# Miniprotein binders against Guanine nucleotide-releasing factor 2 (C3G), part 3

Target 1, 226 residues: Guanine nucleotide-releasing factor 2 (C3G), of Drosophila melanogaster (Fruit fly) (o77086r1339to1564)
Amino acid sequence: KSLEIAEQMTLLDAELFTKIEIPEVLLFAKDQCEEKSPNLNKFTEHFNKMSYWARSKILRLQDAKEREKHVNKFIKIMKHLRKMNNYNSYLALLSALDSGPIRRLEWQKGITEEVRSFCALIDSSSSFRAYRQALAETNPPCIPYIGLILQDLTFVHVGNQDYLSKGVINFSKRWQQYNIIDNMKRFKKCAYPFRRNERIIRFFDNFKDFMGEEEMWQISEKIKPR

## First folded at step 2 (miniprotein)

Design fd2c (from fd2 with K55L E58L R62L)
Fold by ESMFold2-Fast, scan of step 2:
Structure fd2c (fold): chain B 226 residues (1-226), chain A 81 residues (1-81)
Amino acid sequence: as target 1 above (226 residues)
Amino acid sequence: SETVRVTIEVDDPRLALSIAYRIMNLALELGLEVEIRVEDGDKTVRIEITGDPELLELFAKLLEEILSKEFGVKVEVEKTE
């Protein structure tokens, strides 16, 4: 069922997220070096693989009604993920449903409106205010969206000097970094109380069979010619 | 609006940064604008906080209680307009 799938996705996300060490995030923000950030890289790759897997699964279905059923199943999974405060997998699936190859296929009005309402959470206006407000109101356990964390740390790093003058710390920069990191630490402290289903977890931890961007567009255009 | 200056003296300079982070978080929770200055090896943390007078009074009281309990440090607050 959709609930069990969402719970297992969340257990895997929590495991990967908890393994991320703070120095990995700071080093990645400084020099973007993946080799020095192995756990961070695995977590980020998992987000991308989840998104591409969902797109591929939808596009491989030859029957329009089957595609609609699978999109509805993804929407049900997303609703469960949101209730569990798993923003990471929620946004990974949303990025799939709102991708060009998927969005251009004509969906039932209800599906289009639901996806549009979900996109309100990641509206970039006012520096992602909607997402930041939702996250601020969220109590652990929670898995935040790693992409925004990395973006924030990178912007803080490149936009600010470490010292205002020799011996005088630029505390504004360190304070901004500290707050971003402190939120990660806060969310890592609480575990999800779900029972493991190793078959489902293994599936999500090992999926490799997904289409590339060009192939997705080609298949999308075969389903609905432009 | 009103501005409050906070000066915190520590016995160990290593505590200065930890104290500064704690103060910044408290000010953020109350919606106050803050500016912090800490020099390497300095035994003092100098902070200027601007905001609503009632929130500044609450902030000053909470700051003295929290820092005394968590860090065992003395806090000096100077109010300016």
Scores: ipSAE 0.000, ipTM 0.211, lowest interface PAE 14.4, mean pLDDT 74

Design fd2d (from fd2 with E57L K61L E64Y)
Fold by ESMFold2-Fast, scan of step 2:
Structure fd2d (fold): chain B 226 residues (1-226), chain A 81 residues (1-81)
Amino acid sequence: as target 1 above (226 residues)
Amino acid sequence: SETVRVTIEVDDPRLALSIAYRIMNLALELGLEVEIRVEDGDKTVRIEITGDPEKLLEFALRLYEILSKEFGVKVEVEKTE
């Protein structure tokens, strides 16, 4: 059922997230070296694999009604993930449903509108203000979005990139970066009280059977030609 | 002249006093007008800095260096007139 799947996804995410050590975060911010940040890299890879797995599952379905059924199943899983503050897997699935190969296919109006409403959380305007506000209001336990963590961690240069205008530093961007590190420390202290299902966890811990970007576009175009 | 408002929240009250003192000295060295308040049981530092835009920029760079070495610090910045 969608609830149990969301719970197991969250237990795996929590395990990967809590293994990330603060020195890895600092080294990645300074050097962007994956070799020195192995747990951070594994957490990032898991996000990407989750997204590509979901896309592949949808695109492999031959029947339009079955594709719609699976998309609705992912939407249900996402709603559970959001309620349990698992932003990482929530956004991994959202990135799948809002990907080019998936978005361009014909969906019922209800599905399109619901996905579009979910995208409001990751609206990049004002430096992801909506997401940052939601995260700031969130009490542990919580799994934050890895994409924004990586984006914030790469902000290490002083110069025109750091300026709101000529001669004025973008302090808001820098301070939000510090808040992400603080939140990581805070959220790592609390465990999710869910019962483990090793079969489901092992499935998500070892993703197989997903397509590459080129293959996804080819299949999407075969389903709905340009 | 421009005015910038900075709010710093810290996990450790001892850190708040240290930060406030260092910021005060930096602003004075750069010839900026500064008003610093420590609130919420010494866990929140509120700062208003007024002065020349070039000096405010230098202040911002040095403040960033000071705070980049600390953890358990949350900062919000607003520009006012």
Scores: ipSAE 0.000, ipTM 0.152, lowest interface PAE 16.9, mean pLDDT 74

Design n1A1
Fold by ESMFold2-Fast, scan of step 2:
Structure n1A1 (fold): chain B 226 residues (1-226), chain A 99 residues (1-99)
Amino acid sequence: as target 1 above (226 residues)
Amino acid sequence: SDTIEKLQEAIDKLEKALEEVAKTGDPELKREILSLAFRILALAFELRRGNPEVARELLLELFEIAYELKEIAEGDSEVDKALEEIQKELDEIEKRLEN
């Protein structure tokens, strides 16, 4: 069941990712204007909604054993997502499990250790070396972590002039942008061969039932007082 | 600020090294120089945001990459010169962050 859920999440992510046009990504890196990047915005919003939904689902459970069961189910889903190279949903769920309101609660030693090992992939140390190495070794189909792509493009844009002087193109900036964009294009070429389950896809495509940041902290503190 | 200006100078030196290496066609040198440039930009961004702890971590990573690149570049004079200038700028930034 966890496999089917991961497959359907991946089909939806692939659909949203494939719709992203390269000009949207470049324009967002330049001026961060959401109105001009509609498909990119839908993809990033889906990441955020997935994360907040997972946090809310865990925090709304009143029984500690039920919370552990759901966390273990998310861990199983994450393992499937990682195997199918869906970094987007993998990191969305990881951001939920490693969020303050969730992380501070008492979990079984095994759960804490697994989440810590998952965090190694997105460790910002060495400018995300672990993630960059994993992605470089990944063969399509793949859904990359869009947040790092946007960060890299923004850094390239902010730190580099378009021209070194009048009429002289900044080669380094163009080459850096090209490599980021080329990797993105490479991953968009291959489709996942999974069979659609419209019931599951519909749920993930339009869920809105999640609590806000403040409410999550209040409930976390109620479960485990400081 | 002076720190950001010095990082821009480091990036400019890397760009010149990349232009020279592009003529030789060594993809590993290009990859490492590009990696170093990306991390210098990340350092400049974090310094601008006022997050010195993250900036210190990035600075340590930059030293490691510069050392690795030096091994890969071997006798490439232009890359060596760029790396020496970059190491000088990174050392100055480290002194400011420690202080």
Scores: ipSAE 0.000, ipTM 0.112, lowest interface PAE 17.9, mean pLDDT 74

Design n1A2
Fold by ESMFold2-Fast, scan of step 2:
Structure n1A2 (fold): chain B 226 residues (1-226), chain A 99 residues (1-99)
Amino acid sequence: as target 1 above (226 residues)
Amino acid sequence: SDTIEKLQEAIDKLEKALEEVAKTGDPELKLEIFALAYRIWNLALRLRKGNPEVAYELLKELLEIAQELLEIAEGDSEVDKALEEIQKELDEIEKRLEN
């Protein structure tokens, strides 16, 4: 069931996100020390593991029909994640489907078009402008995208505003720091009202078996030779 | 089309006003001032999605509030009372936008 999977992913994301303390965020901005920001690092690691797990899941399937079926299931999960404002897992799965090893495979036209439409939210040319607008309009509960948090924390310290949206780039460095902290506080206040399924949660909390980037490209090229 | 052009001009003016707010103020009060500037900017972002005519009228009100906030940031007057009034004005605009 795609809805139940999305709900359980969101409960795990919410647990990891809620454990992040504001001092961890501020310390990461200054020295980027992983040891001083353990919960922030766990949240980041979870995003990466989710993305790599999804890629590995698709690439390991021997049957083209089964690969397409699983991609469609991920798309359905993503639609549920977006509706419940879980941007973090939504973008983790999007990063998997839009990864080079996956994108280069021949997919049904409808799949390619849907993935392309999802990419509008995170278009690199906009420096997260579309995402920033969506987040600003989002009411709690919400799980924000860890990638933007890390980007903004890095550039608050350095003071480089070139990577921010046009509207935001005109404000001071403290504006971005406040924006991050305010959004974290706001979104941490509201819990998701979903019932826990410990079997599904334990699966996502303990999945260890996924391929590295080079292995993914090798398998992709075996599926569709260049 | 004319309304859309006026809307973009109003947004540009609001961005400039909020930029000046962000540059001004006592360091110890800056977080409170930034909180209100953040609310103004987020309301402006929500307005960009809506009806351009309604957005234009509300953006003019947000620009006036941003100018008030800038005056507060620059001055040594009764800051706490002035910030409370700005908060109430933003609460009222937010209610009107939700309707």
Scores: ipSAE 0.000, ipTM 0.152, lowest interface PAE 12.4, mean pLDDT 74

Design n1A3
Fold by ESMFold2-Fast, scan of step 2:
Structure n1A3 (fold): chain B 226 residues (1-226), chain A 99 residues (1-99)
Amino acid sequence: as target 1 above (226 residues)
Amino acid sequence: SDTIEKLQEAIDKLEKALEEVAKTGDPELKEEIMRLAWRIMLLARELRKGNPEVARELLIELMEIALELKEIAEGDSEVDKALEEIQKELDEIEKRLEN
């Protein structure tokens, strides 16, 4: 069932991603005003909610073997997400498995090694070289990691002036913004050929009942005291 | 409340340490410095929301930034001393969150 779950996650991500208007992304880089970027905010919040939901689901299990079973299920889902080029949900789940409250628990060596292997993709060394290379080799359909797109646009905005002098446009800044946006547009053009399961989609579109961070640490520390 | 205030103080000190590194900086490190500056800006923005639910996550991010800044500062004794003081403050915040 892990394949069906990954497919439905990807359909929802694709729907949310394609609704993002380019002006929302550009406005985010300027002032991060949420009212001007509603679709972008929904997409980024969905990433965060997915991560926190996965953490909560694991931590609520009182039995160690049930926790291991669920982590293995998430790993299977992640493998399917990676194959279908859904970097967004893949990284959301990875951020959950590599979170402090989860990582510190007693896991089978195989699980720890596999998660560590997955983290190589998001290694920030050389400006996320591994991720950027993987993305460059990816053909649509694809859902990229929005966090890096927003980071890059903000770097371009903060690091460069709109004008080099009075009335002279900084074309280098505009060109850099264009390239980032063009990649995003390219990935928005292709649809995933999956059958919708509305029940599963509704579940992921309406995350509820996940723990706050402090509650997660408290439960983690009860499971495995320092 | 007190924890949020301590986190803000740590952010302010990391910003100052990053400014010192940038001031004497190797051009090769410009992109790394700018990435650290952006991470600090995001943390400051999240902290301004006043949500204590993310305090521990912000602390972990600050510890990671301090470590990366120490690596790029490469033995600048004045920056190293500042980062040691910041690390001491981050350790104290961690102990408070454990309670």
Scores: ipSAE 0.000, ipTM 0.202, lowest interface PAE 15.4, mean pLDDT 76

Design n1B1
Fold by ESMFold2-Fast, scan of step 2:
Structure n1B1 (fold): chain B 226 residues (1-226), chain A 99 residues (1-99)
Amino acid sequence: as target 1 above (226 residues)
Amino acid sequence: SDTIELLQYAIDLLEKALEEVAKTGDPELKREIRLLANMIRYLASLLRRGNPEVARELLKELKEIAQELKEIAEGDSEVDKALEEIQKELDEIEKRLEN
């Protein structure tokens, strides 16, 4: 039931994203203080919890065939998330499948090729050109990727490079501020027309059982010794 | 509309400028030209989606950025020519959006 899972993940992402106010985002850009940006922080935490939950779920499986089945199920969920323009959860799951502890386990060629194709979207060349173009072509409803929002806010905070001797270019700051404001205006207004399943939503809203980074590496090395 | 063709032409000019800057070895100028090209691609996407209000806001920013880049690139004749033409195309697009 990969489709229903993707739909419920998207409804939760939409609720968390919609709670983020533009002034909160601008305040975070100014001083990077998480205490002044509680809804932005909750949305960020949700991305991280989703990623760590997926990694933990795969690593806890003792059987290689069961691990492959679960990875294929995550890939199916990701395909549904991409179709419904939920970049946030799509990239959270991608970050799990492309994480060191998971990637090193040597998956079948088909799985490795699919994950590599997904990584093309987050290619950092030309300031994430592929992702920015995809987002720009996307009509609401849409959930944008929190990681790029945080990166753009960080660039606004730290200022511009002092490498240039002619005129001061504040290009990155103005581009990033514009993107953040535009995306917030565009995507906050439109709702997804999915039926709520409160049981599934509560599960994703209350992740309680995932491993830390160190534990993940230890288990990965136990599954496939260096 | 012709407006999308003007944006594609501006993108093509910036791609040529990037090839020229790659030969001169200025990585910061190269980075800024790539960012300008990406912003113009975004403007094209906004216009295709029928969002003229957001497109007008972005156009003002693009014109300012193109002017700043031209001041930085004044010693590179091919980049200077590309940026001058881009400013001209952005002005034409602004005229069409206002009318």
Scores: ipSAE 0.000, ipTM 0.152, lowest interface PAE 13.1, mean pLDDT 76

Design n1B2
Fold by ESMFold2-Fast, scan of step 2:
Structure n1B2 (fold): chain B 226 residues (1-226), chain A 99 residues (1-99)
Amino acid sequence: as target 1 above (226 residues)
Amino acid sequence: SDTIEKLQEAIDLLEYALELVAKTGDPLLKNMIRYLASLIERLAKELRKGNPEVARELLKELKEIAQELKEIAEGDSEVDKALEEIQKELDEIEKRLEN
């Protein structure tokens, strides 16, 4: 069931996110040293594994109807993830469905339209204004997107000087400074009330069962040449 | 690996642009160029770790800031040309990350 899958994905994301300590984040911002930021790195790796796992699950299917069925299943999972404020897993699955090997297969109009609508959340215009506004309005429990956490930490690393044009008040810069630590503190305080389901977690198998980028392109081109 | 080579070329161009800006004494341009270099280094690091999705998001921010920097630096033709070359390399990287 899609809801139960989304709940278990969220528990796994929450376990990794909660282990990230604020001092670890501050040390990473100061010197970018991964040895001092192991939990941040594990959370980053988890995002990529989920994305590649989802792509592999779709591409390994021999039958076009089964591929559409599984894409629709992922879309349903994503809707549940968005509702429970798991931006990290939501965007990991979105990155899979919007990846080159998957997107080029030209899905049904309904599927393409839904994926396109999901992409509006991570529109990069104005330094991801849409996502940052959504996150600001989100009440815990919540798991924020690792990609923007790393981007914001990189900004902090280069110092507190204004890197924008003179005379311009940068909403995004102020937003990054405000949110990176405060949101981490706020979201870590609340736990998801879901119960662990070992059968579903075993199904994920730590998302380790995936093919590499080159293999995915080869299979995609075999399904639809060009 | 070819993508990482393109990133190194972009870093080299940013370093050249920073040298030009250092002669003008504009601290805003210096800070923006340093920030772009930091983002490129982070993007390369995420690619080496096998995190292409995170790399794509860093690239989007990098391209937006590079465009803004180009507009600010428009008074200096050599800095502007260096940033145009950087934008060209970033477009090539984006195309490769899609593949």
Scores: ipSAE 0.000, ipTM 0.202, lowest interface PAE 14.4, mean pLDDT 76

Design n1B3
Fold by ESMFold2-Fast, scan of step 2:
Structure n1B3 (fold): chain B 226 residues (1-226), chain A 99 residues (1-99)
Amino acid sequence: as target 1 above (226 residues)
Amino acid sequence: SDTIEILQEAIDFLEKALEEVAKTGDPELKKEIKFLAALIRFLAAMLRRGNPEVARELLKELKEIAQELKEIAEGDSEVDKALEEIQKELDEIEKRLEN
């Protein structure tokens, strides 16, 4: 069941990722305008909705044993996502399990240790070195993490200025843009060979029922008072 | 249709220039030419999507990059000729977008 869920999540992620055209990525780097990058925005929104859906699913459970059961199921799904190189949904679920409202609740030592180990992949203290290395060693098919793509494009736009002078061109900034584009093209070339389950896909394509951040903290504090 | 044909000619000139640069061993020029090719393909995609304002803005950036690359390429090499043709084709595309 967990495998099938991970496969269907990956098919949906692949569909959304493949719809992103290189022009949208370059335009976002240039002016940060979401209106000119609609497919990039939909892919970003899907990541956020997946994270908030998972958090809400856990927090709405009244029984501690049922919460633990669902967290373990998410961990199993994440292990399948990682094996199939779906970094995007893997990190969306990780962001949910490592969110403040979820992390502060009492979990078995094994669960806490597994979540901590998963966080090593996205440790930002080393400029995401672990993730960048994993991605570089990954063969298609693969769905990269949208958060780092957006961060790198933003850094190209904000933190690196164009310098035009005879004999001098800012090759670093331009080469960074090219490499982002090339990686996206590389990962879009190969399709996942999974069979579609439209019932599961429709469920994930329409996240209707999740809490806002304030509500999540209030419910977390009811479960485990400070 | 004419605009797409002009872009394809510009890309073809750029591909030939890349082959010559590969023989000269100038890695920085090769990187910039590859980047210029990627942006020209982006321009073609924007024109197909019907985004003339974005295409117009991108053309200005492409013309600036082509000019800087031409100034770096000092001789009457195949690279210089290819960049000159690319500038000419970008100017033609700009005129067509105005019409």
Scores: ipSAE 0.000, ipTM 0.132, lowest interface PAE 14.7, mean pLDDT 72

Design n1B4
Fold by ESMFold2-Fast, scan of step 2:
Structure n1B4 (fold): chain B 226 residues (1-226), chain A 99 residues (1-99)
Amino acid sequence: as target 1 above (226 residues)
Amino acid sequence: SDTIEKLQEAIDMLERALEFVAKTGDPFLKALIRWLAAIIELLAKELRKGNPEVARELLKELKEIAQELKEIAEGDSEVDKALEEIQKELDEIEKRLEN
């Protein structure tokens, strides 16, 4: 079941990702205008909804064994997402499992160790070197992580690309922007060969009933008081 | 005839700009220029087929892309000059299609 869920999540992510046009990316880089980037915004919103849905799903469970069962189910889904190169949904679920309200709860050693190993991929040291290397070694089809794309675009517009310093640094940063856009084009060209399950796709395309951040902390503290 | 002449001039300018960018220009700019060239070829095809309304819509898109390319090619005098000439030719083509 976990495999089918991961496949359907990936088909939806691929549809949203493929609709993003290069002008949207360029306009966002220049003026950060969300109104002119509707497909980019939908893709970003879907990442956030996925993360908050997973957090809410876990925290709503009153039984500790049921919470553990669901966390293990998410871990299995994440393993399938990683194998099929869906970094976007993989990192959305990771951000849920590594969130404060979830992480502070008592989990089995095996669960804690697996989540910690997954976090190595998004280690921010050396400008997210681990993730960038993984992406560079990835063959299509692939769904890249939207958060780093937006971060890199922002850095080009407002960041530390100091053209007065040694040209190697500035050229390297410009190449990173170009490579991301080129990877978007390359990955958009290749489709995933999965059969559609419309019921599962509709569920993920219509996320409902999220808890807010404050409510999540209140419930977490009720489960495990400080 | 006049419109086709101006369209050919715009294509020739793009080919020159693309050749220059391929060896001295910004790699990011290369991808956008190839995209612009593809739309210009589509514009020429639709115009030859006798679809001026479709040609007008494509021309509007071309002008927007050319403006984006000009903004991205900041500081490269030769690339900027080539894109400015292309923009001028696209403006002349639009003027002719409106008539």
Scores: ipSAE 0.000, ipTM 0.096, lowest interface PAE 18.1, mean pLDDT 71

Design n1C1
Fold by ESMFold2-Fast, scan of step 2:
Structure n1C1 (fold): chain B 226 residues (1-226), chain A 99 residues (1-99)
Amino acid sequence: as target 1 above (226 residues)
Amino acid sequence: SDTIEKLQEAIDKLEKALEEVAKTGDPELKEEIRELALKILELAKELRKGNPRVALSLLYRLMNIALELKRIAEGDSEVDKALEEIQKELDEIEKRLEN
C-alpha cells in the first residue's frame, strides 16, 4: 500500500533527520569531514540508498508492463511524500526515476510528463526558486532536502570570510549561517503522527538489495540497446 | 577550497545561462552551456580523485544541474555526451559516498 509505505519512509527519515545536531552541520560546512558529522552522513547515505534501491527494483523486472506498473507505484508513493512534506525521500525517488539507466528506457508519454512535472519543484534555475518558495509556504512537520541546506552552508562558509580583517568578526556570515540553521530547527520541532510498522521501517533501515551503478547501466542497455 | 570555489562559480554561471535560455532562447547561450558543462565535468573528476567528502553538498547540486542541462540541450551530440558523462561521474561519486 503506497500510503503506508510513504508514511513509514517518512517516520524513518524524521528519525534520521532529528538526530542531526546543529554543530554537526556547521562542522560539515567548515571541514566536510565524515567523522565529525556521523548523523548527517547517515541521513545522506539513506537518501542515496533509497535512490539506488528504487532503480534496482525497476531494472530487475524483465517485463515492460511490470516495470511500468512499478514506476506508477513509485509515482503514487511520491505524491503521498509530497503531500506530507517529505522532500528528502520525494527527491530520492525522483532522482531514481530521472536517473540515466531509468530515463533512457523511454517510458509512455504520461509517465514522462509526470516525472517532468515533479522535476519542476527541484528546478535549479534562479538558485532553486521553485523549491525555496514551496519550502517557505510549508508548515511543519516537514523533512527538507538536506543537500540544498548543506549547499547553502558551504556557499556561506566559502564565499564569506570569518573575519573582515584580522581580529574583526564577519557578523553577516554568522547571521546567514544561523538563519539557515533556524529554518532547519523549525522543521525538526514537529513529529509526524503516523503509526509505526516496524517490518516496513526495518526494511528501509537495512537496504541490502540493490545493484551497483555498472550493473544498472548494463541491464538498462540489455532492455533497450543503444 | 580552490576546487570548491571554481565549482560554485561554474554552477552559478550555468544557472544564469539556463535561466536566460528559458526566457530568450538565445543560441549563443547554448555554446556557453556546453562549455560550462565540460568545466563542471572536469571539476567533478578532480573532486573524485581528491576527496569526495569535501563536495558532498555540491554533489546533489551537480545532479540537479545535470538533469536541467539534459532538458535544455537535447539533440546536440557533443552536449549529450558531456551530460551523460557528467551523470555517470556524479553517480560514481554518490556510490563512493555510500561505501
Scores: ipSAE 0.000, ipTM 0.122, lowest interface PAE 16.9, mean pLDDT 71

Design n1D1
Fold by ESMFold2-Fast, scan of step 2:
Formats: structure tokens, C-alpha cells, sequence
Structure n1D1 (fold): chain B 226 residues (1-226), chain A 99 residues (1-99)
């Protein structure tokens, strides 16, 4: 079942990722305007909703053993997502398991060790070297992590200018944009060969069933005081 | 994979050497960076013979190294030479992937 769940998560990610047009990416890098980048925004919001949905699923369980079972199920789903090169959903679930409200709860040592090992992929040291290395080795089909795409686009926007002097183009900025675009074009070429399962997609319910951060902290504190 | 492992090792050594140069300015460390860049060029030539997927990996890793070099010692002649070697490799690999 965890394999089928990972496959359906990947189909939903792929549908949103494929709709992103290259001009939206370039425009976001230029002015950071969400109105002009609607498909990029939907893909970003999907990541956030999935993360919050997973946190809420865990925290709403009153039985400690049921919480542990659900965390283990998410870990199993993440392993399948990583194998099928869905970095986006993989990191959305990782951000849930590594969130403050979840992390502070008493988990079995094995769970804590696995989550810690998963965090090595998104270690920010050396400008996310581990993730960039993994992505570089990845063959399509693949869904890259939206967070690093947005970060790189923001760095292009903030840290660079279009011209170094009159008539001289900033090639560093152009190279950063090219790398982002090239990876997106490359990964958009290959479709995942999965079939829709409406029962599982209905179970996700567009990942809309989640609680806010303050409520998550209140529930976490109730489970493990202080 | 053995070739990829050697490339990763060379990049790790380059990163450590760059960190030392940033704080000491030692001429021996600058020579070490140059030697690592030359090894990366040798690995790139080896990889270009057989595997386009490995060429893409090398391309991304060389871009990363170039970024590190520029941040640490922009304008230093030895670092600039290392950057030229990396840029030359980037151009060759990109031309191969285009085809």
C-alpha cells in the first residue's frame, strides 16, 4: 500500500510540475511576483499542504503506538518516493517528520536515526552539495525539490544584475538561470507510467485537511509537556 | 561509479583547500587547488569517452566548484587559472551533451 500511495503522490506532483512553463520561472526570477507565476505557485503550495497534512495526520492520533505506526508508514512511503526520484514529495514528508512539533516527541531510536539519515540529503552545507550531487546523478523521470529551485531563483534575483556595465551581460546570472531551466526541461520530458487510483487520491483529499502551526505546537505540548 | 567516486573525492579535497586558502593565503594551498583542477580535467576526459549521464554529473559538479573558487579568491591569478580550466571543461562537456 505504501508503494501505491507513493505512486499517487508522484502522479499529483508530476501533473503540477509539468504545467509549469519556462516563462513563469524566468519571470519569478526577475520580479518574484506570484500572480505572474500561477503554476509555479500551485506547485509550491502543494508542497506546503502535503507537509502540513502529514504533520496533522500524526499529531491527531491520540494513541502513541498508532502515531509510531503512521510515522513508520511515512518513512516507508519516503523510501519509495526516493527510489522513483520524487524529491519534492520526499522532502515535503521529511519536512513534516523533522518539524519541531513532531521531532520533540519521544520516538523509538530507530525512527530518530532514519529521519536523521534522511536529513543528510538536504544538509545546507556547501550550498546543498548533497542534494545537488544526488540530482545530478538522477535520470528522468524525476521531480526536483521546489524549495531549492525557488531559493536559486531568489539568489539570481537578489544577488545579480542583468548587466555588469553598458552592453555587458551578467553571464553568472544567465548560467544560474540556464541550469535551473535545463534541469526542468530535462525532467519534464519523461512521464511516470503510473495509473490514477481514485480511492487513494480521494484519501489525500487535495491535502487540505491540516491544522495550523500554533495548534500543532499545542497538541505536541499536550502529548509531551514542556 | 569508481570514476564518480574519484571525482567526488577530488571535489572534497578542493573544497578543503579552498577553505584553507580563504584564511591563510598559503601559496602551497593554491598549488594544491591547481593540481585538483588538473585531476578533475583528467576525470572529465575519462568520463567523456563512455557515458553521457556521467558527463552531466561532471558538468554540474564543475559549475559548483567554479562557484566556490569565485567566492573565495576572485581576482587571484592562480585561482583564475583554475577557473579557466574548469570553464574550458564546462564548454567541452556542454558541446558533447548538445550533440
Amino acid sequence: as target 1 above (226 residues)
Amino acid sequence: SDTIEKLQEAIDKLEKALEEVAKTGDPELKEEIKELAEKIEELAKELRKGNPEVARLLLNMLRYIASLLKRIAEGDSEVDKALELIQKLLDRIEKRLEN
Scores: ipSAE 0.000, ipTM 0.098, lowest interface PAE 19.3, mean pLDDT 71

